# Ledger of designs, part 22: VHH binders against NACHT, LRR and PYD domains-containing protein 10 (NLRP10)

Target 1, 318 residues: NACHT, LRR and PYD domains-containing protein 10 (NLRP10), of Homo sapiens (Human) (q86w26r167to484)
Amino acid sequence: SLVVLQGSAGTGKTTLARKMVLDWATGTLYPGRFDYVFYVSCKEVVLLLESKLEQLLFWCCGDNQAPVTEILRQPERLLFILDGFDELQRPFEEKLKKRGLSPKESLLHLLIRRHTLPTCSLLITTRPLALRNLEPLLKQARHVHILGFSEEERARYFSSYFTDEKQADRAFDIVQKNDILYKACQVPGICWVVCSWLQGQMERGKVVLETPRNSTDIFMAYVSTFLPPDDDGGCSELSRHRVLRSLCSLAAEGIQHQRFLFEEAELRKHNLDGPRLAAFLSSNDYQLGLAIKKFYSFRHISFQDFFHAMSYLVKEDQ
Below, E stands for the ipSAE of ESMFold2; O stands for the ipSAE of OpenDDE; V2 stands for 0.75 times the mean of E and O plus 0.25 times the DockQ between their complexes.

## First folded at step 8 (VHH; framework vhh_vobarilizumab_d1)

Design f5 (from e3 with Y32N; at its last look DockQ between E and O 0.72; V2 from the best seeds 0.00; counts 0 for: pae E 2.05 > 2, grease 24.3 > 24.2)
Fold by ESMFold2, look of step 8:
Order: structure tokens, then C-alpha cells, then sequence
Structure f5 (fold): chain B 318 residues (1-318), chain A 121 residues (1-121)
């Protein structure tokens, strides 16, 4: 009834969780077992201000008139997938405390402890580091570890990432020529970065003559490919360094405060133009009461970690 | 404003092929799971095929092996290649998108206007 899916960052926990929801929807997985399957990103849970189950369902359905009573008639036929328990933000806990609530009274903790909907099924994904915070909440849970991509899964990933078979074949050939790069693609998050980098090189008409030899080189190749010139500066190299420092500063501030979602004002504080930085920052609109607010995040949590780590190198190089 | 615009529908003989396209705008396409639904006259909309933001695909049993869903995140375009078409595939086909952080497939966040596919002798 409760499964914990654990693995390090980028090992495919989110991909598997989302794959399960889609396979359920097409009838491939658990036919007839669940009436509803809900995907919930823990990174975005900070936007949920109330501890009511009804509000969570409205959010999942995108509809404040969702048939909550009908959905909840048979709780044993519900599956909640809570993705990224390690990404639960500290500012969300502070908002709860301002309302006189503890983290133990939050809806997610009530679901995990089986106080709310005790008969429903749960799948929780997390990094192993966060397990110490999760395990005290669990009663009876099955634990599953993710190992990353097999060689066949890497080939299939390249085929599905690129629209064109010839592009996919060229990209995969480049990766296979470097054994260290190929082994690094066992980690799906790194595989995504590599595919994105190669796609960017192909779109720019560039031929890849030097391949990265470690994860830092891989991220740096991506950064070098997609870091845009700054039209406000007179020299593109100086402008690139300014943007890089700003991304590092944003990431460092986010990590310091355990924040993974940023308002546009926070980007301006760091002199960042979110729309110009789509290769590094993503935006989503969220309904917050009567207002719709835009929030930015790094395209992958690995980017926030990478830019944070790089902030130490940039400071030392000064 | 979010827009999903389908194209590529038409009349085709049984056994023929069609390729549907859906141009997306007004949201971060690469972050959203996408799907094709279809609706035959007098029936509800049914999920035909879906593709996650990560590129994983899944298909309804009725179309497995005949249809292929794909996406081009650089062009913000979703595709459905339909091969070996049968008269029962006749329907209006809809492009749909899901929110990235909170969703269920029973309630897509955004819908297109639909494109008609007719398979007849």
C-alpha cells in the first residue's frame, strides 16, 4: 500500500513516477485497480497554503469544482505519487508555523502517516539523504532502489529524445566513442544534459571535436553552449561571465534558504532575465488565491546544485 | 494565453496513414506531459497516446503498434503518426496538455479545438 522509491539525484525517480501515471491512464499498468492516480511535486507543494485534501484535489485536476466527494468515495482505489520528498522546502514549513501549524499537521505528512485517507495507496520518491526525515513517518513501507539506465535504456532514451533518427544516431555515436561519457549517461539526469548539449551543438551547426570527461565538464559544455550573449554589454565574454555569476548567486541563495522556486523579482535582484535564460530556468504560472503568479526554477535540480558548487570556484578565481 | 492548434486531419482509406501535428504556445512545452485524445460521435473522449516531459510514451491497447506519438521540444510541436488506419479510428482528435507539478490524466489542463480524421472506403 506504501512504496518508497529511492535513488540519488538524476537516477530517474521522477521519470519512473510520471511513466507510471501515464501507463495507468492508458490501461497498461494496474488495470482496474485505481479510480484515480494523482501526481504531486513536493518541490511545488510550497504553493499549497491549506491543509485540506479538497484543495490538493482541485490543484491536481486544475478545477476548483472537481468532484471531490465522488473521488473520495473509495479511498482504497486512489494512488498518490509524492515526487521528490527531499525537495520539500523550508519556507513552506515557516508558512505553516505562521498559521500556528506544525509540519506534522501538513496534508502531506498526514497522508504519509496514514491519518488522512489511511486506505489509499502511496508512492513516495526521495533521495536517500532525506530518508532519515521520511522514515519516522512511515509505518509499513516497501523500499525500492533505482540503479539508472541499462545500455538498452540509454539507446532508447537517445532515440526518443531526438525527433530525427539520424540526429539520434549521430548523437549516440558521439557518446559511445567516449567510454566515460557513455558510462555517465547511466544516470538519466546526466543523459538529459548530454542530449541537450548535443542537440544545441547540432542546431548551431557545430561539429563536436572534444568530448567532456566528467560530470563537471558535461555541465560546463552545456553552459558554454547555451549561455546567451548579453545585448546590454559591449563584450560578449564579459557579459557571459556576468550572467554566469548571477546564476551562481541565485542558486547559492536558493540553497542557503532551501528554496527551489523563485519569483520574477528575485531574478531581477540577481540581474537575470528569465525569458532569455530558458536553457537554465523554467517558468510556470500558478493560481494563488485570486492572482496568477509566475515562478521560475532551474530546469533540473542538478543545475541548482551545479551552479551552487560552481559559485565556490567563481569566488576563488577572483 | 495557452493555445494548442491541431492539423493534419482528413479523409483516408482503410490501411492508410495520416500524421497529426499540434502547435503549442503560451506555456513551457518541454515541462508538460502531452497527449492525444479522440472522440467518436456519441462517445466520450478517450486517451489514445501520451508522452511525458521526459519522452516516455504509452498507448491505448486499440492503437498499439499502429500509432506513434512524438514531440519536438525545440519547435513546441506534438505529433501523432497513425498507420494502418481502420474505420473505427474515425474521430475528432484532440491535443491535450497537463500541468507539470500537480495532475491526473483524467483532467488535462489544456485542450485544442480538434481535427477530424475520417477513415472510410
Amino acid sequence: as target 1 above (318 residues)
Amino acid sequence: EVQLVESGGGLVQPGGSLRLSCAASGFTFSHNAMAWYRQAPGKGRELVAGITSEGYTSYADSVKGRFTISRDNAKNTLYLQMNSLRPEDTAVYYCAAQRSGFYTWGYPDYWGQGTLVTVSS
Scores: ipSAE 0.489, ipTM 0.842, lowest interface PAE 2.0, mean pLDDT 79
Fold by OpenDDE, look of step 8:
Structure f5 (fold): chain B 318 residues (1-318), chain A 121 residues (1-121)
Amino acid sequence: as target 1 above (318 residues)
Amino acid sequence: EVQLVESGGGLVQPGGSLRLSCAASGFTFSHNAMAWYRQAPGKGRELVAGITSEGYTSYADSVKGRFTISRDNAKNTLYLQMNSLRPEDTAVYYCAAQRSGFYTWGYPDYWGQGTLVTVSS
């Protein structure tokens, strides 16, 4: 079977995908149907050492000793979750001016086209704008739209986010009284941003006086709250602005080159301290052969989009 | 260096309760899915409960309704509340961190040293 989960940024596609893998692992989801469920973050595919299916499986298993031959004997009992098809990265090699598919991308394309493992099940997540790129690869697919939070789910999210009930209630009250915030919280990713922002404000003893008027304002409020001072310890407005500019530059460069993973060296190039930017960047260690390498990514693609957009504004002020 | 340190194990009577803790360090805890595994004597390691970075949980059928996995991101700590313990729950319990990206939940990246839980009358 082939299922495409489509939804805008922040609707919870990745969350759902990861939850599915977990539920399968616990035996809750698809009992007895799949022997293996492989979660593939498409933005990470570029990190594969080889453009081979076997390598992909080894990567997913985190073990080069995985019984790949055995796994491939029963492809009908395999589920591949390709998360974030729109986040497939181009090779880091600057020189490939040619818009051609990388071998690694081709690997996934062959899988999606059912040339590779025709009987396996596929779940692919993507954003609507990128669906056009995926559609030509699809012969028969079920399309599922991922909707954001219902009203009940929004309330539940606040309750789950805030461990303190009073804080949860207070935060939710603020959001309910603001139509813009409330509507924005329909998107789980934005809901998280809002909750995080509110929590940050509460922790700082700040009264939320000005409410965001749009999604950009929401992100700006978040950024304003969590933007760290410069590495030199200076809490000056100038230092904060520098960090912001650097984040914008990083995001813009990534978008320009279709990159969503960043090496530590890249962060340093932009004078960014990864660990200090945990509010904006996530980090993961990847086994690349015998080496472990740390890569950074924006916590959510929406952050990268936001900072990319902001990059145009910051440039104008120079 | 990534470290996972379990605590809270011990001897408990059937029907009793224990709370396990796992202190995590060396990685951004809040960005990673976490899980509890257990290994009984003579048996293989099995997934008991998992929690995503977003806080969504899943349980093995054997512990559903009795165990609760939770996390405190501020404290970089994973918890397993175990209620209504049974002799068959006797095992070494391991905290595990699941990597992002390419993964199968059966293959976490990091393991703790484990804590022994013994349920006996």
Scores: ipSAE 0.662, ipTM 0.887, lowest interface PAE 0.7, mean pLDDT 89
ESMFold2 (binder alone), look of step 8: mean pLDDT 84; pTM 0.858

Design f6 (from e3 with D109R; at its last look DockQ between E and O 0.70; V2 from the best seeds 0.00; counts 0 for: grease 24.4 > 24.2)
Fold by OpenDDE, look of step 8:
Structure f6 (fold): chain B 318 residues (1-318), chain A 121 residues (1-121)
Amino acid sequence: as target 1 above (318 residues)
Amino acid sequence: EVQLVESGGGLVQPGGSLRLSCAASGFTFSHYAMAWYRQAPGKGRELVAGITSEGYTSYADSVKGRFTISRDNAKNTLYLQMNSLRPEDTAVYYCAAQRSGFYTWGYPRYWGQGTLVTVSS
């Protein structure tokens, strides 16, 4: 079977995908149907050392001793969850100039086209804009739309986010009184941004006087709240602007080259300190052979999109 | 260095309760899905409960309704509240952190040393 989960950025596709794998593992989901459910983050596929299915399985198992041959004997009992097809990256190296699919991309394409393991099950998550790229690869697929939070789920999220009930109520009240914020919170990722922003404001003792009028304003409010001073310890407005500009540059470069993972060295090239930018960047350690390497990514693709968009504004001011 | 240190195990009577804790260090705890595994004598290691980085939980049928997995990201600590314990719950319980990017459950990235839970009259 082939299922495509579609949803805008931040609707919870990744969350759902991860939950599905967990539910399978506990026996709650697909009892007896799959021997293995493999989660594959598409943005991380570029990190594979070899463009082979066997290697992908080894990576999923984290052990070179995994019985890959045995696993492949019953492909009908395998489920691959390909999370974030729209975030499939191009190789970092000089081959960026080649319009063709990388071997790693080809591996996934062959899987999706059912050339590789035609009897396995696939679940693919993607954003609607990227669906056009995925559709030609699909022969028969069921499409499921991820809609985000219901009203009840929004309320629940606020209650779960804020540990203090009074804060939760206050935050939710602010959001409910603003149609733009309330609507925006339908998207879980945006809801998190809003909650984080509000929490930040509350912690700083600031009264929320101006409410965002659109999604851009929401992100700007968040950025304004959490943007750190310059690495040199300067708290000047100029320092903050420098960091913002650097984030924009990083995001823009990533989008331009279809990159969503960044090495520490790349951050340094942009004069960014990863650990200090935890509000905007996440880090993960990846096992690359015998080595562990840390990579950074924007906490959500929506942040990268936002900073990319802002890069045009910042350039105009120069 | 990555460390997962379990605590809270011990001897308890049937019907009793225990709370296990797992203190995590050396990695960004909040970014990882976490789980409790257990291994009974003469049996294989099994997933008992899991929690995603976002806080969504899942339980094996054998413990559903009795065990509760939770996490405190501020404290880098994973918990397992075990109620209505049964003799069949006797096992070494392991805290585990799941891999990121490429993974299947059953093959976590990090393991704790385990804590023994014995349920006996």
Scores: ipSAE 0.853, ipTM 0.965, lowest interface PAE 0.5, mean pLDDT 91
Fold by ESMFold2, look of step 9:
Structure f6 (fold): chain B 318 residues (1-318), chain A 121 residues (1-121)
Amino acid sequence: as target 1 above (318 residues)
Amino acid sequence: EVQLVESGGGLVQPGGSLRLSCAASGFTFSHYAMAWYRQAPGKGRELVAGITSEGYTSYADSVKGRFTISRDNAKNTLYLQMNSLRPEDTAVYYCAAQRSGFYTWGYPRYWGQGTLVTVSS
């Protein structure tokens, strides 16, 4: 069977997907139903050197001599969790030219259209904005919506986020007194942004005098708290505007080219120093054949979307 | 180079407690799902407990309620608090990490060298 799990960015789709794989492994979920449950990040699929099922299985099995024949003996006992369909990337230009790859012929599309392993089970997570690209690939699917944190879950999140109970109580009190923040924290990803902002303010000894009044203000509060000074001689406000503009241009170019992973050269093209921007960009090293390459991404997909939206405001002010 | 180094094993009486630690390096710890496996003499390696990058935990039935897995992302360390130990818990315990972005729990990408836990009277 095929299930599509949808929800706005940050509503916990990835957390649920990873929880399911672990619960299957411990025997808590679907005991006896599946021989194997595979977690697949759609964002990282572009890093596969070959768009072949065998390579996918080798990567999922940690290159531990995957028992491909045994795994494929009973495809109906397989579950693939394809996490983040909305983050499926265009192949890197070098790989596109070498391999002649087309997005419509990618391994994931063949799985979703049931051309490969038609009897296996699929769980696909996505943001609603990508449904227009996903629905034409589906034949028979059940749709599930994720709504976010309950009021109880929000309280628990604050208690666990802050190591100091006094900080947690203070932060949650601030949020509860602002209906916009409180409602926005229904979305776990935004709840993280708010907690990070408040923690950053507390660690800097700041008193929160004015709370955000809308979604844009929430992200701007975070950005304002964590933007570093520029290297160009200590004009901090002007340097913050330069870094913000650069982050906006990186995000906009990424969205235009359907790119979510960036090499250091791409950051340099936009005058960005990745290590200094850890509050906005994260990095991982990826094994590509024998080579190890570092790639950056926005810390959360919501940041890339936010900076992309901000890029229109910068252009319209010219 | 990814390294997982276990410590904290030893000899303990039935009913006792031990705390295992696993120091991790060579990867962005907060992005990786982690687990403890164990292997008793003459037996296969089995999953004991796992923890996702987001902090969700799950346990094999044989240890549920007695063992607690946890992680400290600031210190890149995985823990296993083992309470109410029984002779059948005797095994070499292994720290393990999944590959980023592509995994199944039966085949973790990285393994530690193991730490011996012996529970005997």
Scores: ipSAE 0.602, ipTM 0.877, lowest interface PAE 1.1, mean pLDDT 81
ESMFold2, look of step 8: ipSAE 0.553; ipTM 0.859
ESMFold2 (binder alone), look of step 8: mean pLDDT 88; pTM 0.896
ESMFold2 (binder alone), look of step 9: mean pLDDT 88; pTM 0.894
OpenDDE, look of step 9: ipSAE 0.832; ipTM 0.957

## First folded at step 9 (VHH; framework vhh_vobarilizumab_d1)

Design g1 (from f6 with Y110S; at its last look DockQ between E and O 0.79; V2 from the best seeds 0.70)
Fold by ESMFold2, look of step 9:
Structure g1 (fold): chain B 318 residues (1-318), chain A 121 residues (1-121)
Amino acid sequence: as target 1 above (318 residues)
Amino acid sequence: EVQLVESGGGLVQPGGSLRLSCAASGFTFSHYAMAWYRQAPGKGRELVAGITSEGYTSYADSVKGRFTISRDNAKNTLYLQMNSLRPEDTAVYYCAAQRSGFYTWGYPRSWGQGTLVTVSS
């Protein structure tokens, strides 16, 4: 009744979790087994002000009139998909400690330890780095490792990413001629970065003369393609370095404090213009009580990790 | 303000085709899973097809092989291509958008007003 899906960053854990919720909804997966399947982003759990089960259900159903009593009548017919256990944010744990509560008393920990809704089913996705924190909470769990894209799945991804068949063929040809790049594309997150980079190159009319040889090169190619010029009209290289330093600073602060969601004020503190940096940062609006508040995150956790690692190089050089 | 506006419904003969469109505004369309539901007279809403933000599609058995859901993130538009239509496909079709971080299907974030599809001789 408890499954742990583990895999490196970008291997498609979130994609699979979302596919499962949809397949359940259409009747393709687990027909008749569950009355409700709830998707829960661990990255966003910090936004639950009270961290109570009822509040979680209201967030999932979007209405404080959600039939909580009906939903909880048969807990064995519920599945919770807890996506990104490795992305639980440290401020949430600190909030619990400031109230004199241990981490084991948080809603997610109580669910995982089977203290809350002990008969429900759980699916937890995580990177391996968090397994040491997760394993002590588990009783009986089945572990599944995510392998990434097959060769057929890579080809299909390129075909679906590019609406123009000619662009898709050109992009895939470039990737197939580079053994390192082709193997890296077995990781769906890297495949997305590669496709985005190639699309950006084609849209800018640039010729791909040299292909990346490792993951660092892949991210650097993406960065060099999508870094915008500074609005001040200064030297383009200087403007790029300023933005790069700011992204690295944001990532480093986030990793140091295990933060993955950033307020607009946080971006301004690092001198970042979120709307101009859509290639690296995504945003969503969240209702927090009566207010609607915008939060930013790196488009993928791999970007935050990449810029954090890069921050050591930038600090040394600067 | 989130808006979902369906179009493309109408009267069609059995075996015919229709293409439904849903224009979305007021949210970042590319970040959200989308779906088409339908409601025949006197029945509840039935999920017909869904598509995740990543482009994965899934279909109810009743329409599999005949209907195709797709999205154009550049135009913030969701589509439903309906082929080989049958009288039992007669219903009001609704566009729906899901939430990003906490959700279950059955309680989408937003619904459209619906577009009527009638399949009759």
Scores: ipSAE 0.639, ipTM 0.897, lowest interface PAE 1.2, mean pLDDT 80
Fold by OpenDDE, look of step 9:
Structure g1 (fold): chain B 318 residues (1-318), chain A 121 residues (1-121)
Amino acid sequence: as target 1 above (318 residues)
Amino acid sequence: EVQLVESGGGLVQPGGSLRLSCAASGFTFSHYAMAWYRQAPGKGRELVAGITSEGYTSYADSVKGRFTISRDNAKNTLYLQMNSLRPEDTAVYYCAAQRSGFYTWGYPRSWGQGTLVTVSS
């Protein structure tokens, strides 16, 4: 079976995909149907040492001694979850040389086209804009639209996010009184941003006087709240502006080159301190052969999109 | 270096309760899904409970309704509240982190040393 989960950024596709794997592992989901469920973050595929299915399986298992041969004997009992097809990263070096698909892209394409493991099940998540690229690969697929939070789910999210009930109530009250914020919170990713912003404001003893009027304002409020000063000891405002500019540059470069993972060296190149930017960037350690490397990514693609958009504004000020 | 240190295990009578803790360090705890596994004597390791980075939980049927997995991101700590313990819950319990977008919950990337839980009269 082939299922495509489509939804805009922040609608919870990744969350759902990961939850599915967990529920399967606990026996709650698809009992007895799949022997293996492989979660593949598409943005991480570029990190594969070899563009082979076996290598992908080893990677997923985290064990080079995984019984890949045995696993492949019953492909009908395998589920691949390809999360974030739109985030499939292209190596910088390959963009310069070849107009074609990278070997790693090809690997996934062959899997999606059912040339590789034709009897396995596939679940693919993607944003709507990327469907144009995915559709030609699909023969027969069920499309599922991922919708954001219901009203009840929004309320529950606030209650779960804030450990203090009073804070939760206050935050939710603010959001309910603002149609823009309330509507924005339909998107789980944005809801998280809003909750985080409100929590940050409350912790700082700040009264929320200015309410965001749009998604951009929401992100700006978040950035304003959590953007750290630079370590260079300069004026706090100038340092913050510098960090913002650097984040915008990083994001823009990434989008331009379809890169979503960044090495520590890349952050340094942009004069960014990864650990200090936890509000904006996530980090993961990956085993690449004998080496462990840390890579950074924006906490959500929406952040990268936001900073990319902002890059145009920041450039104008230069 | 990623470190996971389990604690809270011990001897308890049937029907009793224990709370396990797992202290995590060396990675951004809040970004990772976490899980509790257990291995009983002579048996294979099994997933007991998992929690996503977003806080969604899932439980094995054998522990559903009795065990609660939770996390405190501020403390980089994973918890397993175990109530109504049974002799069959006797096992070494392991804390695990899912560190990559390439994973199966059956093959976690990191383990602790484990903590022994013995349920006996």
Scores: ipSAE 0.702, ipTM 0.901, lowest interface PAE 0.6, mean pLDDT 88
ESMFold2 (binder alone), look of step 9: mean pLDDT 82; pTM 0.833

Design g2 (from f6 with Y110H; at its last look DockQ between E and O 0.83; V2 from the best seeds 0.72)
Fold by OpenDDE, look of step 9:
Structure g2 (fold): chain B 318 residues (1-318), chain A 121 residues (1-121)
Amino acid sequence: as target 1 above (318 residues)
Amino acid sequence: EVQLVESGGGLVQPGGSLRLSCAASGFTFSHYAMAWYRQAPGKGRELVAGITSEGYTSYADSVKGRFTISRDNAKNTLYLQMNSLRPEDTAVYYCAAQRSGFYTWGYPRHWGQGTLVTVSS
């Protein structure tokens, strides 16, 4: 079977995908149907040492001694969850300017096209814009649209996010009284941003006087709240602006080159301190052969999109 | 260096309660799905409970309604509240961190050393 989960950025596709894998593992989901469920983050596929299915399986198992041969004997009992088809990355090396698919992209394409493991099940998540690229690969697929939070789910999210009940109530009250914020919180990713922003303001003893009027304002409010000073410890407005500009530059470069993972060296190149940017960037350690390498990514693709958009504004100020 | 250190295990009577803790270090705890596994004598290791990075939980049927997995990201700590313990819950309990981008449950990236839970009258 082939299922495509489509939804805008932040609607919870990744969250759902990860929850599905977990529920399978506990026996709650698809009992007895699949021997293996493999979660594959598409943005991380570029990190594979070899563009082979076996290598993908080894990575999923975290063990080069995984019984790949045995696993492949019953492909009908395998489920691959390809999360973030829209986030497939181009090779880091400029030299591969080949307008064509990278070998790693090809690996997934062949899987999706059912040239590889034609009897396995696939679940693919993607944003709507990337569907045009995915559709030609699909013969028969069920499409599921992810819409985000219901009203009840929004309320529940606030209650779960804030450990202090009073804070939760206060935050939710603010959001409910603002139609724009309330509507925005339908998107789980945005809801998180809003909650984080409000929490940050509360912790700092700041009264929320002006409320965001659109999604851009929401992100700006978040950025204003959590943007760190410069690495030199300066807390000046100029230093903050520098960091913002650097984040915008990083995001823009990434989007331009279809890159969503960044090496530490790349952050340094942009004069960014990864650990200090935890509000904006996530980090993970990856085993690349005998080496462990840390990569950074924006906490959500929506951040990267936002900073990319902002890159046009910050350039104009120079 | 990644470390997972379990604590809270011990001897408890049937019907009793224990709370396990797992202190995590050496990685960005909040970015990882976490899980508790257990291995009873003579049996294979089994997933008991898991929690995603976003806080969604799932439980094996054998422990559903009795065990609660939770996490405190600020403390880099994973918890397992075990209530209504049964002799069949006797096992070494392991804390595990799941891989972030490529994984299947059952193959976590990191394991703790485990903590023994013995349920006996």
Scores: ipSAE 0.786, ipTM 0.942, lowest interface PAE 0.5, mean pLDDT 90
Fold by ESMFold2, look of step 9:
Structure g2 (fold): chain B 318 residues (1-318), chain A 121 residues (1-121)
Amino acid sequence: as target 1 above (318 residues)
Amino acid sequence: EVQLVESGGGLVQPGGSLRLSCAASGFTFSHYAMAWYRQAPGKGRELVAGITSEGYTSYADSVKGRFTISRDNAKNTLYLQMNSLRPEDTAVYYCAAQRSGFYTWGYPRHWGQGTLVTVSS
């Protein structure tokens, strides 16, 4: 069977995918149904464009311990969770053409089209905008929509986000009094941005006097709270604007070239110090054969979209 | 270099409690799913409890309600609180970390050296 799990950015698709793999591993989910469940981040698959199925299994398992023959003996007892198809498809297909390979020969496309391991189960998560590119690859799929937080789930999120109950109560009170913020918190990723912003304000001793009036204002409130100062002097605003322009430039280049992972050198080309910008960029080390290489991505895909949209305004300031 | 160092093991009476710690270094701890495995004498390693990078926890049936896994991302430390210990819990306990974007829980990428827990009168 094949399930497509869709929802807008930040609706919890990745969180659900990771919960499912762990719950399967502990025997809580699907006991006895699958011999192996594999989590695969489509954003990171660019590192495997030249790999075959056996190499994917090797990458999912520890070196020299993956029993590939045993795993493949009963393909119908395998589940692959392909997380974030919308973060794959255009860079993935372009990379294959650049290397002289057909998109139909890529490992993930072969899995999705049921050419490789046709009896295995697949769960694919994606944003709706990528469905037009995914659906031609599918033959028989069940589509499931992830809805955002209920009112109860929003309250629970605030209680768990803030370690101090008094902080949680204060933050939730601010959000409940602003219909725009409260509705925006239906989307878990936005809810995280709002909670992070409020926590940052509380840590800095600031009182929230002006609340955001739309989603752009919410992201700008976050940006304003977490952009690092360079010198705390009279020119810190100029440095902040330079960093903002650089983030916008990186995001625009990423969207233009359909890229979601950036090398450290690429950040340097945009004059960005990745470690200093942890509030906006996350990093991880990826094993490429025997080498380990550090890559950056926007902390949330919505940040890349946000900074891309902002890039139009930055150009006008030139 | 990835390093996982367990501590907190020891001898305890049935019904007692222990808290295991795992100090992690050499990777971005907050981005990795973490778990505790155990290996009893003469047996293979089994998953006891896991925690996702987002903080979601799950437990093997044999320890539900008695063990609590937690993480402190600021200190890069994974914990296992073990209550109501039974002789069957006697094992070497291992801290494990999954690869960030490609994994299956049957074959964690990184292991600690283990800490011995003995539950005996």
Scores: ipSAE 0.586, ipTM 0.869, lowest interface PAE 1.4, mean pLDDT 79
ESMFold2 (binder alone), look of step 9: mean pLDDT 85; pTM 0.866

